VH-VL binders against q960a1r229to459. Designs and how they scored, part 40

Target 1, 231 residues: q960a1r229to459
Amino acid sequence: LKGDRIELLLPKNIDQFKKFKKDRTVISSGLITRFVSTRNPKEFSQKWISTKYVKEFNEITVNKDSVVVGAALNIQKMADTLTSSLSINIGKEIDSFIQKFSSPQIANFATWTGAIISGAKSSLSVSDLLILFNVLDAKLTLLNNSGELTQVAIEEFAEKKLFATHTIVNAIFSRSLTGFLFCLKLGETSEQDSTNFNFAALVGNQVSRIFVGLGGQPKRLTSLEVHIDAL
Short names: E, the ipSAE of ESMFold2; O, the ipSAE of OpenDDE; V2, 0.75 times the mean of E and O plus 0.25 times the DockQ between their complexes.

## First folded at step 22 (VH-VL; framework fv_ramucirumab)

Design u3 (at its last look DockQ between E and O 0.01; V2 from the best seeds 0.00; counts 0 for: pae O 9.2 > 2, placed apart)
Fold by ESMFold2, look of step 22:
Structure u3 (fold): chain C 231 residues (1-231), chain A 120 residues (1-120), chain B 107 residues (1-107)
Amino acid sequence: as target 1 above (231 residues)
Amino acid sequence: EVQLVQSGGGLVKPGGSLRLSCAASGFTFSDYAMNWVRQAPGKGLEWVSYISSSSSYIYYADSVKGRFTISRDNAKNSLYLQMNSLRAEDTAVYYCARGYLDYYRGMDVWGQGTMVTVSS
Amino acid sequence: DIQMTQSPSSVSASIGDRVTITCRASQSISSYLAWYQQKPGKAPKLLIYAASSLQSGVPSRFSGSGSGTYFTLTISSLQAEDFAVYFCQQSYKTPWTFGGGTKVDIK
């Protein structure tokens, strides 16, 4: 049921991307590499647009209050940025969580956006990146079809299925996070980086955030958060 | 133009206290992290302490933890190191150094150094 | 703590020579290593960060390479102003430790 042709545009900046996006399917750099390696297209029969060379989607900004990670960056580059820019104990747990179960090849080529979208679409899978974004209270900057930028929490992105109608531009993480991050993954890695169960908790003087992954979207354990915050 | 000017060094007896100051100019001080690094006479460099731009993240070397306190006043473009319970092994030239919020970027601007001598 | 071991501790060289200094970490530090130059009586000067990124204003004869546990600083054609002590420093894990230094002297 798939066509034999793919037309791929490679815009260089966000203005070009907005102009040519139309009804094209957006592809990140990691997904493009896998697609090209699996297929050798001779002609184009579908219309695609890549984020790979868009300047704004490849940017990293570290501000006083926030760390901003562009949508086209790979998982390893995102992890390195968070590790170097958040508190040391939070950053080290992020590094350990990513390194413990990701192969260097996957982390260096797959984009974080591809992994987030895959996790947000899934009704049964448990996503390690999605639970990490939830526990860190990540925000996403989204581009709609009218060319407008909006900012949403990661929970809203998945809940409202915004991956269907919006393009991720970047992720934003607060630099006010303190306390201790604990991440746990249980399951056997098979063909995909699959997980049966995961858990992430950020506890400290600020409001705690505690999530569990049992299948589908991570669930927030607000009653446990209240108990922990009372201690 | 971009510079860090240090003051507050001197000679002090073991168990004494001293406060080092570092004044910044030529850049937006509140955008940068700051470090203290020391060097004993004829020896190598030792990182001492770090403070983020808003003071949200503060770290110490184990050898000074509990005795030294790093602080900053962004309104005065100034960095401080309060040194208590001083020991002979704290004798060194102390440098303040500008770092980045990204820990991996290094320390790109250094003060002239000030000598702290702890001797009975 | 991550120990940083530099070698050699000293090297004698002539103007125009290629000089290579090595730095070994006791555990992997990825690419989170900086190189500093220090002349007598002066503060250190940042040369290279992130193993291979040249700091602004540093001459292109300086280059860095390596990852994991093994790193090098190379001066491709030594100049008179390059006679100094060189330090590596890891920024992977606190405390951010320095190597013991390498003195580059006139032969």
Scores: ipSAE 0.314, ipTM 0.704, lowest interface PAE 4.4, mean pLDDT 84
Fold by OpenDDE, look of step 22:
Structure u3 (fold): chain C 231 residues (1-231), chain A 120 residues (1-120), chain B 107 residues (1-107)
Amino acid sequence: as target 1 above (231 residues)
Amino acid sequence: EVQLVQSGGGLVKPGGSLRLSCAASGFTFSDYAMNWVRQAPGKGLEWVSYISSSSSYIYYADSVKGRFTISRDNAKNSLYLQMNSLRAEDTAVYYCARGYLDYYRGMDVWGQGTMVTVSS
Amino acid sequence: DIQMTQSPSSVSASIGDRVTITCRASQSISSYLAWYQQKPGKAPKLLIYAASSLQSGVPSRFSGSGSGTYFTLTISSLQAEDFAVYFCQQSYKTPWTFGGGTKVDIK
């Protein structure tokens, strides 16, 4: 779409996306209508590129030992995929965790990528997805400004603030995780992030993973992990 | 039996090209990511390239970017490495190795290796 | 890129000895660390993944530990078949990188 106010490209695959991205701001599905309908569009960039129709950003791939979720998918789709693809003791908890306070989060971010980035950017926001990604030891496929793809752990993404220079293409989850997942979140709000506190613990796996969300990047409780693993 | 059998390689002049092949058997090839790893004579291991199960995602070491191309044919249970513009420093034993989309599990199945020698 | 520094480069040991190899990463790699064994003229063999997970079929005398930037591979009681070169490898982010290797030879 091209107009006097906003130019929007809708690439159909990652190759097209790479070609068009150079001088454009990435936008996820759901935000297009919002921006176009704004009273003062001059507050936004004039050139946009959407992930909405990019094939690779909208795919779900379930392999023997991995689940890959495209960056353009919504939170519910991600949650459903993980719930159905991971072990019952983990998947069930994911479903329960996401369903609680999920409506505001889904409405606000549109995509799971939005939630991840929002959580990584803010020192105040508590992202349920970010803590989930951490406890599950998720990886991200990133596209940089040069058109190169790289894969990083979620910790790397957040720590180095790669959201400033990279586009998330997908998330990768391991299907080899064992044990039990325990998630907790408290403090529902009406703001963009609907959670004030969250907690996630994967125990009974090869290595326990325990995180607490108090704002921004989740904090890993390594001492507690060591204690649990020694039991 | 789960195995990877390699072919190709040999002697080539600088600037030349070679194509390596890796045939998989004993497992569902299309469910796994694949890698190339090389080892110069008397040296350590160097990761070269990665390709996802569906070829949607491909990564290269900086040392081979723009020169090497990894590809796969799942119908033929085969992995390939097209090596162009070869240099002396590319001389090594090349291994194909089975991996995962999540890098967490390492590379658990390896081919027997094939020697590539780049020399004038 | 993440640099992996492996030490020692070589170690001489006797059968029955406890052998420890260390690997340090230039930055935190969480637990994305694998250990491989390579014998002369053979392909590497995966021993440990995820820093401490024993690969199927690998003897229990092999163990891995560590997180962040410091990792160790331990052979609790060295056997004759354990004389080989060992490599660590980070899988935290691409490009994957290996340590320089440690040769375990007979004293």
Scores: ipSAE 0.007, ipTM 0.559, lowest interface PAE 9.2, mean pLDDT 88
ESMFold2 (binder alone), look of step 22: mean pLDDT 94; pTM 0.957

Design u4 (at its last look DockQ between E and O 0.30; V2 from the best seeds 0.00; counts 0 for: pae E 6.7 > 2)
Fold by OpenDDE, look of step 22:
Structure u4 (fold): chain C 231 residues (1-231), chain A 120 residues (1-120), chain B 107 residues (1-107)
Amino acid sequence: as target 1 above (231 residues)
Amino acid sequence: EVQLVQSGGGLVKPGGSLRLSCAASGFTFSSYAMNWVRQAPGKGLEWVSYISSSSSYIYYADSVKGRFTISRDNAKNSLYLQMNSLRAEDTAVYYCARGYFDYYYGMDVWGQGTMVTVSS
Amino acid sequence: DIQMTQSPSSVSASIGDRVTITCRASQSISSYLNWYQQKPGKAPKLLIYAASSLQSGVPSRFSGSGSGTYFTLTISSLQAEDFAVYFCQQSYKTPWTFGGGTKVDIK
């Protein structure tokens, strides 16, 4: 899309994306819709680039040991993929957790990336996806401004606020996770952060991971993990 | 038996090139990420490169970026490291190593190592 | 890059001794820490992953602990086959980086 209102590029692959990204702000499909449908787009003079049609950002890869989910995919697709690809005791809980509330995040952010970034930016927002990523020990593939790809833990992304300088390409989840996943949501609202409190615990034969969401980055309960693992 | 068998390497002059190979057996090679790790004589370990199971994602150490190329042929159960513009500091035993998962939690299977010597 | 500082560089011990090796990260790496054992002329062997998870086939006398920036590898009762060099490695973010190694020698 070109014009006085907004300039939007729609690259088809990551190489094109890298080339075009230099002077443009990354936009999700949801935002594209907003910008196109808005009655007063005259205020938008920014140059934008979308991940919507970038092949690598829209791929799902399920290998023996990992699940890779492209950054342009919506929350439901990601959840469905994890549900079907992880162990039954974990996958079922993920599905249940995501479906418990009709979170405005699904509609507002469109992509899981949007939800993750929103959660990482806000000290008040409680992100269900962010806590899931933490409890599942997810990795992110990031593209920096120089066009280089790096892989980081979700903690790194949030702690260093890498969303300011990097573009998420995909998320990677381990398929070797064992045990049981327990998730809890409390405080349903009609706001973007439709959850006021969340809790996630992965307990089993591996190292336990336990997180609580009170706003922003989930807090890990390491003492509780140690206690559980000693049982 | 799960194993990685390496070949290639040897003596090369500075600025020269070598290609290392790593043959996998005993497991579904195409399902695993692979790494190269090197160790200079009497020194510690240095991660060199990573390649995902489908080759979609590749990472390099800064010390070799632009000079080394990691690749794989899943049909042949083989991992490669093309080393160009070699320097004296590249002298090391090079190991291919299987990712425990796709870059999760270390490397659980290692090749026997191949010595690369860069000397004038 | 994340710097991994391993200590001590060497330790002399006897059979049956408790041996502790420390690894420090220049920044928090959560639990993304692995331990390897390497014997002379051999490839490294994965011992511990995720800071405290024992790799399959590794004796229970090996244990790992820690999180954030401070980690330890412990051999509860040193055996003859345990004399080797040990390395820590972070898998928190690329590039992966190793500690300098700790040589466990016979006293």
Scores: ipSAE 0.018, ipTM 0.562, lowest interface PAE 6.6, mean pLDDT 87
Fold by ESMFold2, look of step 22:
Structure u4 (fold): chain C 231 residues (1-231), chain A 120 residues (1-120), chain B 107 residues (1-107)
Amino acid sequence: as target 1 above (231 residues)
Amino acid sequence: EVQLVQSGGGLVKPGGSLRLSCAASGFTFSSYAMNWVRQAPGKGLEWVSYISSSSSYIYYADSVKGRFTISRDNAKNSLYLQMNSLRAEDTAVYYCARGYFDYYYGMDVWGQGTMVTVSS
Amino acid sequence: DIQMTQSPSSVSASIGDRVTITCRASQSISSYLNWYQQKPGKAPKLLIYAASSLQSGVPSRFSGSGSGTYFTLTISSLQAEDFAVYFCQQSYKTPWTFGGGTKVDIK
């Protein structure tokens, strides 16, 4: 064996998670799968803490003006929640886009946080989930190393590389979004191929949000937004 | 129509305890986060504590952590603040305030305030 | 903790004047900034959330702007009922903190 033992903590609630996360690498379900598959434990900290069983990270909360999805939920559960909680024009497009984004197997097992962090880290890949979060003006609740909570826009999370110093607790989506969501994914030959280009637009909201994915973080098309809003 | 009605204030000696109550009406209490905010006489506002709609997220200001306990009973539409080990510097008007899990929206409904005086 | 600094601490103004109150954060808070009005003996009232979004039922003479570390509340035409203390509050990171307040006196 290559030597060191791995210590993995499985806290049951956020208070336990805060207490025990010091000096530990946070693991999502998707990260655990990749670690086991590679048989290479030395690339990760030997003292790890999982989000899988934390009650608050597995919660869905529907408030008057927001829907909150916990960080440990899989992509399909997040999509189903958004589809049922947002307006029908937005929810239907989310459902359609997610089905193009990934195979049913990935959507039912991978966490949305794993996909978001992977997209936010990449300077070259086009991330479908990241562009969806940007167009929906998603907010993230983050837990820092001191146990303090911060809420940030998805753009700030990626730009400031907050995945390096913070743990995602949940995502927050406004239920007051209006208008029509349009999403486009272009791959090689099939819906499940890797994305070469994506595009997402929310039009008819208070201010339009339009993004293009060409590699790395989605780029906001603010000039186009101003033009469309003037029509 | 939408109301937060507070009770439970008063005069206590240092080291004593007091329990504040906040009764909600006119809205679905279980859909909202709740806060306590205090204001010392003639001074500014200080956030004290937060509790999410399901009680899954609870946070305290450092000045009260370990001494105060926020709780809610969604079946009774009621918010509580248990204050233990009270100090003179806890003297303030205490407000309950309705908020959202998404902190972006602020605190949009406030109770009338309850005076707490801590003195010998 | 994020410190919120309001300026001015007080202002005297006439009905019809434009009043601008500023709030500076010790670090970026994005647009997580709220404004409250408090009249003597009353609870605070939310005016503006998310730096610039007007709360329902608040008169349109109130407006907010800014992001990052610098924010303003503007009353475009002061009315007699606007005599109050105004507080900014950041909701970016716990503990949420308030500015020291700005007292607006109507002449």
Scores: ipSAE 0.120, ipTM 0.686, lowest interface PAE 6.7, mean pLDDT 84
ESMFold2 (binder alone), look of step 22: mean pLDDT 94; pTM 0.954

Design u5 (at its last look DockQ between E and O 0.01; V2 from the best seeds 0.00; counts 0 for: pae O 10.2 > 2, placed apart)
Fold by OpenDDE, look of step 22:
Structure u5 (fold): chain C 231 residues (1-231), chain A 120 residues (1-120), chain B 107 residues (1-107)
Amino acid sequence: as target 1 above (231 residues)
Amino acid sequence: EVQLVQSGGGLVKPGGSLRLSCAASGFTFSDYAMNWVRQAPGKGLEWVSYISSSSSYIYYADSVKGRFTISRDNAKNSLYLQMNSLRAEDTAVYYCARGYLDYYYGMDVWGQGTMVTVSS
Amino acid sequence: DIQMTQSPSSVSASIGDRVTITCRASQSISSYLGWYQQKPGKAPKLLIYAASSLQSGVPSRFSGSGSGTYFTLTISSLQAEDFAVYFCQQSYKTPWTFGGGTKVDIK
């Protein structure tokens, strides 16, 4: 390898991560391998910090009413966790939704966090996870540059573009969701994003949630929700 | 019976410190997140701090950041709030309240409250 | 921070009356809203969570509705034990914030 030395820190817990994060670019597992294999490593930052071995980023917690998934986990692990922890009518659909076109997505992003951020950044990309997070009304735990933690809804994360200033630590899903989840995705591609269109609807819950993905942030179909809830 | 019993508090001068305690019983304390909420005399409610079941995630109101520290001892079924550099505006009844990591579900069990008075 | 504006600040009503309290958020909070009841000298009591879900043990005369930025708490038929102060609270984003409260007193 030619160029300057690349420094990589591998913290073991969130406290260490906070301490070491300063002036370093956050990476997930697998990215270092990619960078090392690139022809021009000078295009990348020289200082990196990985979430791969951070305990809190790799944990799954299933509480009475919540599912928490660490940011360092891959898409499949997240999907499996949600499938097994949410109601059968919702979990089954999640599994089916993720399995379709899942291989390219898993290979491209490795972690679910990558998919979420990619979807939030791009006006062209369609993220299956992003629409799933929206329809499930997921929350994120974020770490800012000052080392402070905050909790936000997925809508807030995307709207405020918090990916520019915050590190995702985990996602929180409600286990109290009821009703039926319907997901659809079309347009498989071999590019970074393997989906051109997706749709997700949770009906029969306290409030219906309906989203369509045409690029970037999913669009909520509020009028349709109102109609459904009036039935 | 599910309950939270608070202790501590009292009168303190500005710049002083106090430590509040909240003892849980009737439920598996280690499975629940906990909160502190305060209420100034004749005023509304103000969320102060949150701590997850394993203490991995902690949040503070801006008004108390750097001054207050929330902690818990799951072995003792206890929640604490260390309050340093107290100010007059910190005068309030402080409540401990049970919550969830997913705060979507609110705070469903509350302590009886402890009065904290900061005055010269 | 998200500001929660609660109205009215006070309402006088009689037993059997329908009482409606509103809460507005400075930005959308989806359905991350709770309602609490507080009686003098007592701790708050959770009534409604997730905007419209009734907490266990709470009478069915209490109901919550709304999403986004506008929410309501309704007492369909006010009872003697319902005279109290009510607070809304958003849990959409930290710091979590409360409304200013609504005092329901006897006419």
Scores: ipSAE 0.007, ipTM 0.522, lowest interface PAE 10.2, mean pLDDT 87
Fold by ESMFold2, look of step 22:
Structure u5 (fold): chain C 231 residues (1-231), chain A 120 residues (1-120), chain B 107 residues (1-107)
Amino acid sequence: as target 1 above (231 residues)
Amino acid sequence: EVQLVQSGGGLVKPGGSLRLSCAASGFTFSDYAMNWVRQAPGKGLEWVSYISSSSSYIYYADSVKGRFTISRDNAKNSLYLQMNSLRAEDTAVYYCARGYLDYYYGMDVWGQGTMVTVSS
Amino acid sequence: DIQMTQSPSSVSASIGDRVTITCRASQSISSYLGWYQQKPGKAPKLLIYAASSLQSGVPSRFSGSGSGTYFTLTISSLQAEDFAVYFCQQSYKTPWTFGGGTKVDIK
């Protein structure tokens, strides 16, 4: 740690962020993101850029048909926004599911992007936020190295390893979702602070979405969806 | 369809020079770091060189420092390896490989390989 | 330089067998470890990055574990297409060294 310091830039808006992002490791405020960023402290570039103070990454936008949550918001703020912005049936289940996080301190300080990136990288862990994003058909707005913005489904973000080449700007959720959301979390332990199994189903929407988490990416249960939709 | 297509290999005398090319398609080349990896006949893999997406960071294996130069042209989606002062021990199949700014993610797309033979 | 020692250098196995390949680093490399498969005449293929993360399109019978200095690649039920040479590579510190390879043969 002595003599060869880490350079950290703290841009205040997206224009500054775009200008200075070149060949820098992006970090957001949160335990998970810091851990990833420091895994190669000795050899790789120690030039970092933070999303914490970029105003566009801290915005919440509630439109008629969508709600948009900035990338730098903590998990609890995201959850509160979704709970108040989506239908009452869906919002109540989101609120209940997020309360099952083991520590309010983590939920109030860790960013949702850190948790999503950690889940998207892992082939073994079961991510509660990742399954929630999948069942809600979340979209991500991404910024590439050229300063261009694109939107992708949460599934594509993980499949194409876009966390390695793009910066998450926000998440987009449809306010047109209907029906009932059901979430189950099992197998959390105090020492590992992890889920061994989770399940999420949105039923009564025009097309049901049902996912199971057994390790790695949530798996969509398309045959079960067809059976339930046929009833 | 993500592809790396290599060219520029061949037979060259000791002390000679050769330039390898690697053309990328199906992805945004300027978002990715690139590597060269070689494999001598019947031997294992040896990392040769790395270049970051903007060319700001360049690294070489000790065995090639001062003789090989990695470069890229992001406008042409192309990666190059200029090999000078070639030696018999440089005889290998050379692969270009797509990597990431953070080496954590490995090299996930590889070219088909180009044979370089250094012989009298 | 960080030395990567793979063992065994070769293994003979049957379809359906569980195969474990190990890789030892001469110093801690945290989780900066990749596993590659190479078939004759072909380029290497990434199987596992970050010690345990499965690359897209790789069958779930492949798994990686470990951190620090000791790492394993496990094939839970060997298939005909899995007969190949397997390499580990550290990406913690340049030069990014490969292990010597492990040849997985039939019978």
Scores: ipSAE 0.006, ipTM 0.631, lowest interface PAE 9.4, mean pLDDT 82
ESMFold2 (binder alone), look of step 22: mean pLDDT 94; pTM 0.957

